# VHH binders against Protein Ta0236: the designs that were tried, part 19

Target 1, 206 residues: Protein Ta0236, of Thermoplasma acidophilum (q9hlj2)
Amino acid sequence: MHDLIMSMAEVDISLDIGTKAVRLARAAASSYLRNEKLPDPPADPIFQEKHGVFTTINTYPGNTLRGCIGFPEPYYPLGEGIIRSSIYAATEDPRFEPMKIDEISHVTFEVSILTQPVEITVNPEDRPKAVHIGRDGLIAVYNGASGLLLPQVATEYRMNPEEFLEALCEKAGLWEGCWKYKKVKISKFQATVFGEKDPEGVVEKR
Below, E stands for the ipSAE of ESMFold2; O stands for the ipSAE of OpenDDE; V2 stands for 0.75 times the mean of E and O plus 0.25 times the DockQ between their complexes.

## First folded at step 14 (VHH; framework vhh_etentamig_d1)

Design x2 (from w4 with S30D; at its last look DockQ between E and O 0.47; V2 from the best seeds 0.00; counts 0 for: unsure alone 64.4 < 65)
Fold by ESMFold2, look of step 14:
Parts: C-alpha cells; sequence; structure tokens
Structure x2 (fold): chain B 206 residues (1-206), chain A 127 residues (1-127)
C-alpha cells in the first residue's frame, strides 16, 4: 500500500513508446549531422504531452559517456524535447567535442522520460519519509525562488533524505532548513529509461 | 521570424528607477523562458534576470537581486524589468532574450542558452 501512494501519480510507459522515443533520438541526431530534415515525432499522444527528458549517448562497446543533455522540467512536448536533447547531447554538450557523422554508428542512444512532479503534501517534519533516495528527484519552490536536484545526486554523494532536502534548499537559494517550512513547496519526480543494447539494436527498458 | 523589441531605456540619476519592456512576436511567447541580458561598454554580455514561461519562477544575478524585478504578461506578449536603486555600474545596453535551460547529467549542472535577442535599449545611470 505504501507503493500505491508513491505510484498513483506515475505514468507507466510501454516498451513500444520507449522504443519510438529512442528511435526518434537516434534519427534526430543522425538527420542533424547529415544536414537533413529532422524527423517528426511519433503520433502517439504522449509525444505531444509535456515531459522532462534527457538523451544520453554512450560509446560502444566502451560504454563511456559521450554526451548527455536534457530538460528536467516538463517544458517541451516530449517529442520536441527528445529531438532537442538528442541534437544537443550529440553536438552541444560542453564537456565533449561535437559528434561527427562517422561516430553515430559506434554509439548507443538512451532516453530518460521524467514523470510529472507530484507535490509532497505531508507535514514538513515528515517530508524526509516521503523521499526515496536513488528514485526521486526533487523540486523546491518558494516566493519565486526554485531549485531542482536529479535523483542521482543523492546516490552519488551518499545523502540521506534530510541531507538531500537540505541540498535542495541550497540549490534553490533558500535558507538552511527551508524544507521544514510548510510554505516551501516540495515536489518529487522519477525517470523511466530506455536504451539501445547496441548501436541501432534492440531497445530495452532500464 | 522571432522579433523582440526592447524599450524604456534612458538617462537616469543614481538611485532612480526605470521600467524596461520587451514586445515579443513571431513565436508562442508563453511557451518560452525569458531573460534580460546586459552589456556594458568594454564588457562581455552579462545575464541579469530570468523568468519561467509560466511566470512562477524568477531568477536574478547577485548584482541586481533586491533592486530589479522581472515580470511578464503573457496576454500582451510582453516581458518587463523594473529597475530600482540604479547605480552607475548598471549602465549598459539591455537585451531581451529567449532562454533555454539545458542540464547535464552531473549534479544537474545548468547552462543558459539565448537563442534570440533584440536590438537592445540603452540605460545610462549618471549624475
Amino acid sequence: as target 1 above (206 residues)
Amino acid sequence: EVQLLESGGGLVQPGGSLRLSCAASGFTFDSYHMSWVRQAPGKGPEWVSGISYRDSYTYYADSVKGRFTISRDNSKNTLYLQMNSLRAEDTAVYYCARTEYRYTSDWGTVYKHFDSRGQGTLVTVSS
């Protein structure tokens, strides 16, 4: 029943949708690098709904990061977000040189589709209990200030829920302990990840 | 086809106020984050303030926090910057810009990209 509370706002994304998402990402990067017309998003309704999204490109077979750009807020329709994030991950990630077309067949594409944020509505002292480290990303909003932390931040830096909430306050430019104040709105979200097993190969849910 | 037209600049004494406006056309204004960027003589461009497409979130550079207020009216396709307590160092050409926040995988590091900006409006703060 605890999973019921945590999952009631989540959208289950099918492998069929995930496969279309990953294929769109590869097609967008490939078309861009070839100076060709960008692909249209699939017709499925989810691609017209606003979702946060990341495209990740890894080397193959080395499986090292080659580029990863995204839009964690549900700002773009999913299809547009995938196209933009894929092109940016391939050509405009400041950590890497722009990809050349010869590389495209030696990388794998991965798309992370983020859920709509759900407000944590429990009393502030209970907010840490509503946060699942490694699964949840967090957003804080107060008086026009905001901050966002991806799920991986807490795991990478070995934070407990209270530390994660405190880091969120700092990211938002708020005071220490801001999450204890009920007027600070805190929301959580998750990611559903799909990726190619090998270049242009079978797409799997991760 | 994106058009951004800044106005409201002028000469003002230190401590004075100005309100800048930016009229937007050629795109769906309420679907874009917007920013003000300024460029003083002999300096590179400096991001000043940003506002989300839903006007729920506002952001400010430390140098202007508490003195400047960004706002938008999505029904009029207009972005505003209320500038109070102006100082000589605020002298610059102010540009309205469409903004895209791009995040990387590490710590969600954010990069601001300005895909369009207007011609600018000059603000001069001097005695």
Scores: ipSAE 0.470, ipTM 0.731, lowest interface PAE 1.2, mean pLDDT 87
Fold by OpenDDE, look of step 14:
Structure x2 (fold): chain B 206 residues (1-206), chain A 127 residues (1-127)
Amino acid sequence: as target 1 above (206 residues)
Amino acid sequence: EVQLLESGGGLVQPGGSLRLSCAASGFTFDSYHMSWVRQAPGKGPEWVSGISYRDSYTYYADSVKGRFTISRDNSKNTLYLQMNSLRAEDTAVYYCARTEYRYTSDWGTVYKHFDSRGQGTLVTVSS
């Protein structure tokens, strides 16, 4: 039985697209705060494709989180997702007060474009074998509870696959070892991240 | 304009069953997660059940698990809630809600956002 390791096609997103994505995020948040018309997404076809997306806003030069909202499941075309996530990151992140317009020039924007989450359908005990540290982000869903860990979480904390899954359980507010439970849905995804070096500055792939 | 119209509510005895329907229009129904939310008199809104647009995966509050079944017919732009073994505590106005799941990148906290809902349908469970 050839385990069709569906090679999740690495979405190769160019720096050009990434730059446009970040600029769109900034423009959307800025326009919203100014009560201006929201920008249109770029004409590039990828912005019409459904992708999960996160917009992260950090203070500059302090580099502290100011807001982050995302949609790991692709509800929206990428363009719309970026517009929504950026606005929500700026104004509706429950951890922060809504941004003021004067803050826009003192923050940097980062956009993470995600691949479509793919359910890990192997036997629960084999789920660690299906997780690639440094590449895969994880999503857990069970009975209305859910949690998400980005790929960099595993690398930053030097987690092995099992530890990463345990962390996921904790993040989801689920029990220890929840990833061994078949009814807990575990999905994996990848992310391409683009961010400003400084406000309105050069965008880099991270 | 997004429109959600709930129906199927009514008076039922404890242990009885009801099937709620929600007719959706004004948006691409098959591209959105949907939920049922209820509000009992004097209480805040309570999430009851959700269904994914992607794979029709279903979610339930513990209070209704095993008794309620959420489903959707994308061809009819309709959301359903089959309610069995109804209890007095199930008495509420039931709302169909278009659901957006928002995540924070900082450890992946998820928020359910109901950006649209209908006028609701009243379910009364009483002997």
Scores: ipSAE 0.403, ipTM 0.711, lowest interface PAE 0.7, mean pLDDT 90
ESMFold2 (binder alone), look of step 14: mean pLDDT 80; pTM 0.826

Design x3 (from w4 with R98K K112R; at its last look DockQ between E and O 0.64; V2 from the best seeds 0.00; counts 0 for: pae E 2.6 > 2, unsure alone 57.6 < 65)
Fold by OpenDDE, look of step 14:
Structure x3 (fold): chain B 206 residues (1-206), chain A 127 residues (1-127)
Amino acid sequence: as target 1 above (206 residues)
Amino acid sequence: EVQLLESGGGLVQPGGSLRLSCAASGFTFSSYHMSWVRQAPGKGPEWVSGISYRDSYTYYADSVKGRFTISRDNSKNTLYLQMNSLRAEDTAVYYCAKTEYRYTSDWGTVYRHFDSRGQGTLVTVSS
């Protein structure tokens, strides 16, 4: 048996913080590729708080995925998480070859800051009622298997909560209807997303 | 500097038991998932067990489920692996590893990453 995941209050992340986050991501990846000293996180307290985070790198102007790595579990301070995820997105995404330094000016960075996952502790049959489509991302964990679906997956595919949970089971490599199984831990989270409009350009909240 | 020091390995007969320990230093042990991995001669690394930093939830490979128990003492920065009902196929060098889970946003594919491990401790199960 595992302990309940504590719920966290929703964090309203300002555009200023988001901008700093994206700039940190770019700086970290850039510095790493240049074999330079990594940047320090901003002094803002939130960067010392533990948050899940994703860094997404897209080509520009093609807007195709070039790398994406994240840590949905908040075991890193946000600053560290951004530094790590950006570097990994650039160099250790298994779907892509490591980026070259000359690519940095032809990509855009996006940072997703996550709330702490909250375990859905209702009766398994009621789990769909606890899922808010368009807002909640989902994590499933069972006996070493794990899967994650971001909030936009549900909206993009027009899923209802049950369909979203089924998709989660599939993503985790678990059986159909796994979300009805009590021992399958299902958590939900929210994400605030910031991204460059163009390389080193204005950052916007997505 | 991250340091992981495994101990407790040795020679044991089939059906026997061993308890492995891993002393961790150089990082905030209580903030990280930990795993045991093993590698037998001529074979690739095999994940054995994991324990969450958040709620101490435990995970096991099918090959060791019901026989092995992973635990942690955060006050001592120590990871443990109780191994019961040992089999010849359990013979390997056992490593403790600081564990992070990396996800891709592309449908959330997950990767278990071991960015650090110790020198390992040899477990030999033989009659």
Scores: ipSAE 0.482, ipTM 0.767, lowest interface PAE 0.7, mean pLDDT 91
Fold by ESMFold2, look of step 14:
Structure x3 (fold): chain B 206 residues (1-206), chain A 127 residues (1-127)
Amino acid sequence: as target 1 above (206 residues)
Amino acid sequence: EVQLLESGGGLVQPGGSLRLSCAASGFTFSSYHMSWVRQAPGKGPEWVSGISYRDSYTYYADSVKGRFTISRDNSKNTLYLQMNSLRAEDTAVYYCAKTEYRYTSDWGTVYRHFDSRGQGTLVTVSS
């Protein structure tokens, strides 16, 4: 299970970097909604490195989901991924209507920076043992269907590994117990999450 | 910037075969999912097939399963579609597309978005 990608997965991202990431996300959504030039990513090297990323937008003070779009695979340099995911979370999340500029002061932004997903390659009966609750997010892919759960889902709902895998199957639109089938590909990743305490306010690590 | 150049279309009789190619440039081809999308005259676009950059997993619309085979050669930055047992309903302009899979994080629903596509290559299947 352990390889070069796993060693990279354990990097702790500083609050300074996380603050820049969240500020970039807000600036990208705001600039897009105002039809203005998009911000440039910060110069810090990590923003030019490919990372999976999600931007989450929550209402404030209600703290309910307003939009959340991301790319778990490291297709984009982190800076570009943040800009894209922020704009999509604000305007192209199919669960919600596109955000209007008047809403921007009533939401908080959160950025989840992901490690490279690594396939869980043990025999299916042992997959629960490879899942670390509170640390791992999961991706399932099978025959054109896929689903993803961030690490905090398992913690917030107090799931054990088997329950987390079942929730993943449901999210992927697969059958009950899909994780027991060898050809369902299951990968894990970790996330470092930073978010605003209140709109445009102090950014904290979560 | 991103360029996608489709080729290999033409006139073919029902039951015939064609191989489409798509030359890609302006991006790191091996890092992105790719798809074939077709558009019949007077109709909206229809996704035909997709191929992942990782694990080379392939996906097909039900209407083409068993007849079409998608493949890629990352050393040549080229996407292919082998089309066998062609039918009149396969007549369309075929586009290759750089595909962006977007995920919702609450429950991880994925959907395909076609980031860019080429000008297309016409496939005509007729008696």
Scores: ipSAE 0.259, ipTM 0.637, lowest interface PAE 2.6, mean pLDDT 85
ESMFold2 (binder alone), look of step 14: mean pLDDT 77; pTM 0.793

Design x4 (from w4 with Y111H K112I; at its last look DockQ between E and O 0.48; V2 from the best seeds 0.00; counts 0 for: unsure alone 63.5 < 65)
Fold by ESMFold2, look of step 14:
Structure x4 (fold): chain B 206 residues (1-206), chain A 127 residues (1-127)
Amino acid sequence: as target 1 above (206 residues)
Amino acid sequence: EVQLLESGGGLVQPGGSLRLSCAASGFTFSSYHMSWVRQAPGKGPEWVSGISYRDSYTYYADSVKGRFTISRDNSKNTLYLQMNSLRAEDTAVYYCARTEYRYTSDWGTVHIHFDSRGQGTLVTVSS
């Protein structure tokens, strides 16, 4: 049981924490667009712990992607990562024009909090069995090359575990079938997602 | 204030070697990814090599793989680039840069952003 829990590596994040995360994301983007002082992270200890994080902004009611930037490695404390990712998603996503303050009441914010990666240590032939589509994101590392795929990539493109591992090899700039070689390090992680139902509205876990 | 000061450039013949240094101050050096970026006269900037803040993972542009080696000494707040087997095409001003890897939602595509850079050091490879 202990080994199973460690291999899952899932972070159980309360709705209270998730609500604070989403409120922080909105406040950060809003304050930035108004050229005001940025918000302080909540006091809860998790916001000082390093976590990977993404902020997603969607139009409302259209629910169309407006911006999504993140840091999948646990590089920043969560609070700082939320603030940075929110501002970048609003103003520095190269796919979209920078958001204007007029738009902020017509979008919803979503925050994805990522777990620490856990190495898949089974024999390479069994690696597909250790991958849970829709739950797991993947990281590959080999001789200074690396690649990362978010969990939603597999579900969006309807991949099975082997296809997901192959796509990971391609993302890492490695060879076809790289995941079958035991010296390629494969790790998995999960994301817990919280988002506004409507602008400034109820935050829900997704 | 973030300060990055490159040194070690100069004139070198093809096939020669140089070692660049970058002295960093004004931030917690060991907490940031770092890169070398170069800019040839009249051309846009080109990312050359990067090194992670953690475990010192290294990354290289295809044009320099096998010839250049990036390293860091966190106790001295210094970034290095060992450049071997230099070619005329390596002639450029070389900049030390703080690096932020920003991922977008589309397949986690990486955009490499440089939030600070130094004044640069000129490397000239010529007979």
Scores: ipSAE 0.468, ipTM 0.746, lowest interface PAE 1.4, mean pLDDT 87
Fold by OpenDDE, look of step 14:
Structure x4 (fold): chain B 206 residues (1-206), chain A 127 residues (1-127)
Amino acid sequence: as target 1 above (206 residues)
Amino acid sequence: EVQLLESGGGLVQPGGSLRLSCAASGFTFSSYHMSWVRQAPGKGPEWVSGISYRDSYTYYADSVKGRFTISRDNSKNTLYLQMNSLRAEDTAVYYCARTEYRYTSDWGTVHIHFDSRGQGTLVTVSS
């Protein structure tokens, strides 16, 4: 079965929206840990739009990963996605024990807002040509296997498009060169990332 | 309130077929990924199949691939599982589950999460 992923325009997100997104993430995680009522999303229309989203929690000042959960597909309205992903990052990341409330003041929050994934529909051999390093994140899906690489992965490891696709195959638990097979669905997306410089501090666009 | 009601289970001989249905209510069915999971007595839950809300892309466990077909009718808020060539090892309680896929890192490790499921329907494959 071949499915088409709908494309959306590039996400142009202001720093104001990004700041609200990060604050929402922190508030949601904090409220949850305190067993308080969860915050409402901001009233800005974008928070009602469905977007893929990741919430990343890092220790401060150590800058070590403390939790990261996301929904790369536009599964939830952005506001809801941020609330869920932040809570999950804090309490349900299988790599970490649930955060304690005392940790909240010693972590920073980062929110990545994604565009809708767009399937790369070119001939499989031409898929590398459709990948822009530093801009595009990738998703691979095949028969229940799935993997995702954010755009910064390619830049951090200085990957070319083919290497990035190979890394994607590996991440998805698929075979080497899986991206050359038509039945392997490869999609690309972009991310706008906002994060605190320090706990509850200034939010910057990354 | 999210409700999922499975039906269609029963006793069938090896090689037989069954079609399971899941009636969903209390949420926007068309906006959620759905899965079938099963649990045999004394065993842990096993993911069987999934279907995307977005493009109806389907996923199958290796154990059922080629034999089972998952589908959905959004107009009826119903999830289906066509089970063909049934085997004794397919005997289990089958659950319909609302599904979300969680990615856990910048590298995108994915985890399947079921935030709700029904009471299940029993499928018994026996001669």
Scores: ipSAE 0.353, ipTM 0.683, lowest interface PAE 0.9, mean pLDDT 90
ESMFold2 (binder alone), look of step 14: mean pLDDT 78; pTM 0.792

Design x5 (from w4 with S30D S105K; at its last look DockQ between E and O 0.53; V2 from the best seeds 0.00; counts 0 for: pae E 4.2 > 2, unsure alone 62.4 < 65)
Fold by OpenDDE, look of step 14:
Structure x5 (fold): chain B 206 residues (1-206), chain A 127 residues (1-127)
Amino acid sequence: as target 1 above (206 residues)
Amino acid sequence: EVQLLESGGGLVQPGGSLRLSCAASGFTFDSYHMSWVRQAPGKGPEWVSGISYRDSYTYYADSVKGRFTISRDNSKNTLYLQMNSLRAEDTAVYYCARTEYRYTKDWGTVYKHFDSRGQGTLVTVSS
């Protein structure tokens, strides 16, 4: 019933688009904090496409997390997703107090644009072979339970594909080895990440 | 303007059944996750069930799992909650809520955000 296989077209997101995305994120957060009109998304077609997105705000130059909110599922057109996620990262991350306007000049923005999740349809035993560490994020869904792990989780913890899948099972609140069961739906996605080198500075692809 | 109108609540005996409906308007219904949330007297809100916009995948709180069924008809912009085997502890005002799932990048923690809800419909389970 839930066999929605979303086609993962590797979206090659240009640095230009990435730069616009990051600038939009900063502008949205800034405008919101100033009680100003929110910016419009860029006219580029990709900003009208539905994509998962994360906005990360880090302190500068300390490079510590100040806020992060995202929508891994393609809720919104990318532009809207960036606007929302940036505002939420700045003001509604439950781990932090709402950002003050004077902080804007002392933070950097990062935007992660996600591909559409694609179900891994290989035999369950072969699922590890379909997972690329450092590139693929994972989603598990089974009987009302779900879990998601971003690509960096695997790299940060030096996981192999099988370990990453096990971690996914745990994240989803499922049993050990859940990824070996066909009825457990496993999907993968990728993220393209753009971020400011310094506040309002050059944006780089990461 | 986003509008959500719940209906179908009422008085029912323990073990009985009710079907709640939520009529949605003012937004693209088929593009949003939807949830039922309930609030019993003197208690805080409790998430009951959710349904995905993407593939209609359903989620349930442990307290209602196996008894409640959430569904949606996108052609009618309507959300439903079939409630079977009702218990006294199910007594609450039930709200339909447009749902946004927010994630943190660093830990992948998910938060449910209900950006809009209706006025609710009262469900009373009593002998």
Scores: ipSAE 0.260, ipTM 0.625, lowest interface PAE 0.9, mean pLDDT 90
Fold by ESMFold2, look of step 14:
Structure x5 (fold): chain B 206 residues (1-206), chain A 127 residues (1-127)
Amino acid sequence: as target 1 above (206 residues)
Amino acid sequence: EVQLLESGGGLVQPGGSLRLSCAASGFTFDSYHMSWVRQAPGKGPEWVSGISYRDSYTYYADSVKGRFTISRDNSKNTLYLQMNSLRAEDTAVYYCARTEYRYTKDWGTVYKHFDSRGQGTLVTVSS
């Protein structure tokens, strides 16, 4: 059973798959808020494969964050992960009040499908060289603390690799330069992002 | 159905040792992070220790570092907690739990969520 989780498969995500993923996210949140039966995942094989996933909900037209919860580790089949992350983003993000059904038509849904994280195993001094800005997200784990930054954080804040690693340390609640310590585990992953242009509208790859 | 069954608790003198076990069934054990959580009488739950599903990385609350050791045997679907140098404040019901780390977008905050846990095993440390 280890072999399914240890496999380093590239994420090959078509717009068709991404559209189904976003539609599933909206349907899951909507059904949950209406106290209705949750949707079944699409039949496509990828939805049965374990992937990390985030669901992000933004206000529309304001385009401000309304909720975002995810699972970077591939604990769930993608379909189940989308359903869970969507419901949590809508109702259990502690930064926001639980969504009410009258909000559903005034938000957009976005799904980020992640590759399995791969540990950066080079000497700590060389970790910045292993980070590709704009492509890689990062996760740090140390002694009961962890932090994660999605790939877009580095580009949105115009960070170089060392700045990105420092931001990761701060996010994890660790010390300045934590990434230089060999016992801090640092892993990288990639994300393919799909989102609604308008509420219930056309899904596009981001 | 997920099932977690803790055992190995009991009455121990201060300075003594115990080993807790948790038998897991109904899920792919080696695909999940696992934790020990304890609850002292009249108090809320306190996370004690965690172990990763892949790298065997172990994590400890400051209150137990150097005294407790978490481990797992994936071939037996069993989680363990070796508790040494026990103190009165370690008295609690100890629960085995599947751990779900939830992350936010951007500057993500990590929330530990225990989506399943057992009925617990009582550890009493008393003179």
Scores: ipSAE 0.138, ipTM 0.543, lowest interface PAE 4.2, mean pLDDT 86
ESMFold2 (binder alone), look of step 14: mean pLDDT 79; pTM 0.818

Design x6 (from w4 with S30D D55E S56G S105T; at its last look DockQ between E and O 0.80; V2 from the best seeds 0.00; counts 0 for: unsure alone 64.3 < 65)
Fold by ESMFold2, look of step 14:
Structure x6 (fold): chain B 206 residues (1-206), chain A 127 residues (1-127)
Amino acid sequence: as target 1 above (206 residues)
Amino acid sequence: EVQLLESGGGLVQPGGSLRLSCAASGFTFDSYHMSWVRQAPGKGPEWVSGISYREGYTYYADSVKGRFTISRDNSKNTLYLQMNSLRAEDTAVYYCARTEYRYTTDWGTVYKHFDSRGQGTLVTVSS
């Protein structure tokens, strides 16, 4: 392992960047709830690059899900995606009532920055071996049908790679075993996750 | 000012085909996801199909999977819906809509938000 090379690679999603991302998420939700001007994204180049992103809000100290909305496709520049996903997680998650301003001090924010999807190009019989449970999210596309599963779905439901690929077929509205067909395009992606330890506290990489 | 103009509706026999178009203006078309939404007489709106801003990913309601194909031409600012094997229950006014796809952690559940739509084009399937 060469220290200089590792240092250059680590700068892309550093703790400094992750901290700015989480601070942006909290500031966006807080400003929105206070009917104040939304924050500008940090100037760092990554915030102008398109990335998939999720903002997760958990209760504190209870640590239960309070809201989680995201855009897994790299559609928005990261900064804009964080602002949008944070506001939506706080106020537009259909599973929960909109957050009220006095809740802000009783929640933690977490931002998941997603990698660009990469096609799994091995022969279909080897596709399960290319899937890393708990790390990889999956996308399937075939003849205008598509589906997406986030990495945590497989661990939450205790799936092995073949079961995860089958669940993906179901999500896409395709047939059982669709992943065994060469013309079904399957891609994978990962997330780098940063979150507050305590409300407005130190941000850690997870 | 966002403008969406649907066209291509008409009367068609069951089993027939029809292609709808939506001309978009007043916004950067290739930066937005788009959808087709329909409303049958006396019923509420029903999402039919959606497409990502770069024609990469498409989504369909169960009722139309395998029969309808959504597409877009970003160079012409136009959204399309190819409708095959039409049925009487496809009779509706069809609208195109600007869409934001929002995902939750609950098995990747997708929710659609429509911030604009056109005046619609009527599709009638009868014989």
Scores: ipSAE 0.410, ipTM 0.723, lowest interface PAE 1.8, mean pLDDT 87
Fold by OpenDDE, look of step 14:
Structure x6 (fold): chain B 206 residues (1-206), chain A 127 residues (1-127)
Amino acid sequence: as target 1 above (206 residues)
Amino acid sequence: EVQLLESGGGLVQPGGSLRLSCAASGFTFDSYHMSWVRQAPGKGPEWVSGISYREGYTYYADSVKGRFTISRDNSKNTLYLQMNSLRAEDTAVYYCARTEYRYTTDWGTVYKHFDSRGQGTLVTVSS
């Protein structure tokens, strides 16, 4: 019985959608700082779909972090998520003071759109083989406990797939090796990232 | 108007159990994360537990992990907290709160924002 490794349909988010997403993020933050009416999300259907999302603001040309807030869970419709995350990144990131309006022209915006989580349905012992370090974020759910790790956690700590799954167990407050237990639900998700090359400049897929 | 009404509090002996309920109205309940927060006399508020809007992801403070279980019934607009193995230090007013979980890219740091909460229900754990 060929365990159909369900190839996670790479949600291919187009550069057009990505550009709209980044522009929405900038517009939302800008409008908020100017005490103006917030922009409406684009009419494209994806902006009405619930997706996890991060907005990252970097200084330009220094390329240093100025703010980053996100919702890794598919909590908000994408449009709303972008608006909220961008505003929060600009004004409510606890690591930074709220941005001033004059800073808007000296920062770049980046938006990360997350895929819907997909359950890893392979045999538990094969779960590491289904995890791609640097690409996949993970979610574990079991008996009222849950945990989530973003893809960058694995890269930052130089984890292999098994180590990443162990870290997930720990994050969820579950036992060591919980990922080997069939009743523990393990899901993965990915992020598509779009960002400005320069303030209000060309958006690229990263 | 957003309304949250907690119930189920009372006096219980150490080791006992209680189930709290929170009736929500005035908003789309299944579109919001919810949390329980407690405040003991003379102490600041402490986040206890959270639950996602649909997926059933749950979160717990270390102080209650393994003892408390958060759940929700979206069809009834109700949030629950099953509290087992209660301790004296669990004595507090318990609030349900509409919650937003915000994340940073730095090691997955989570920030909780509560935009509304109820009047609370008192839980007293005493012999």
Scores: ipSAE 0.514, ipTM 0.779, lowest interface PAE 0.6, mean pLDDT 91
ESMFold2 (binder alone), look of step 14: mean pLDDT 79; pTM 0.820

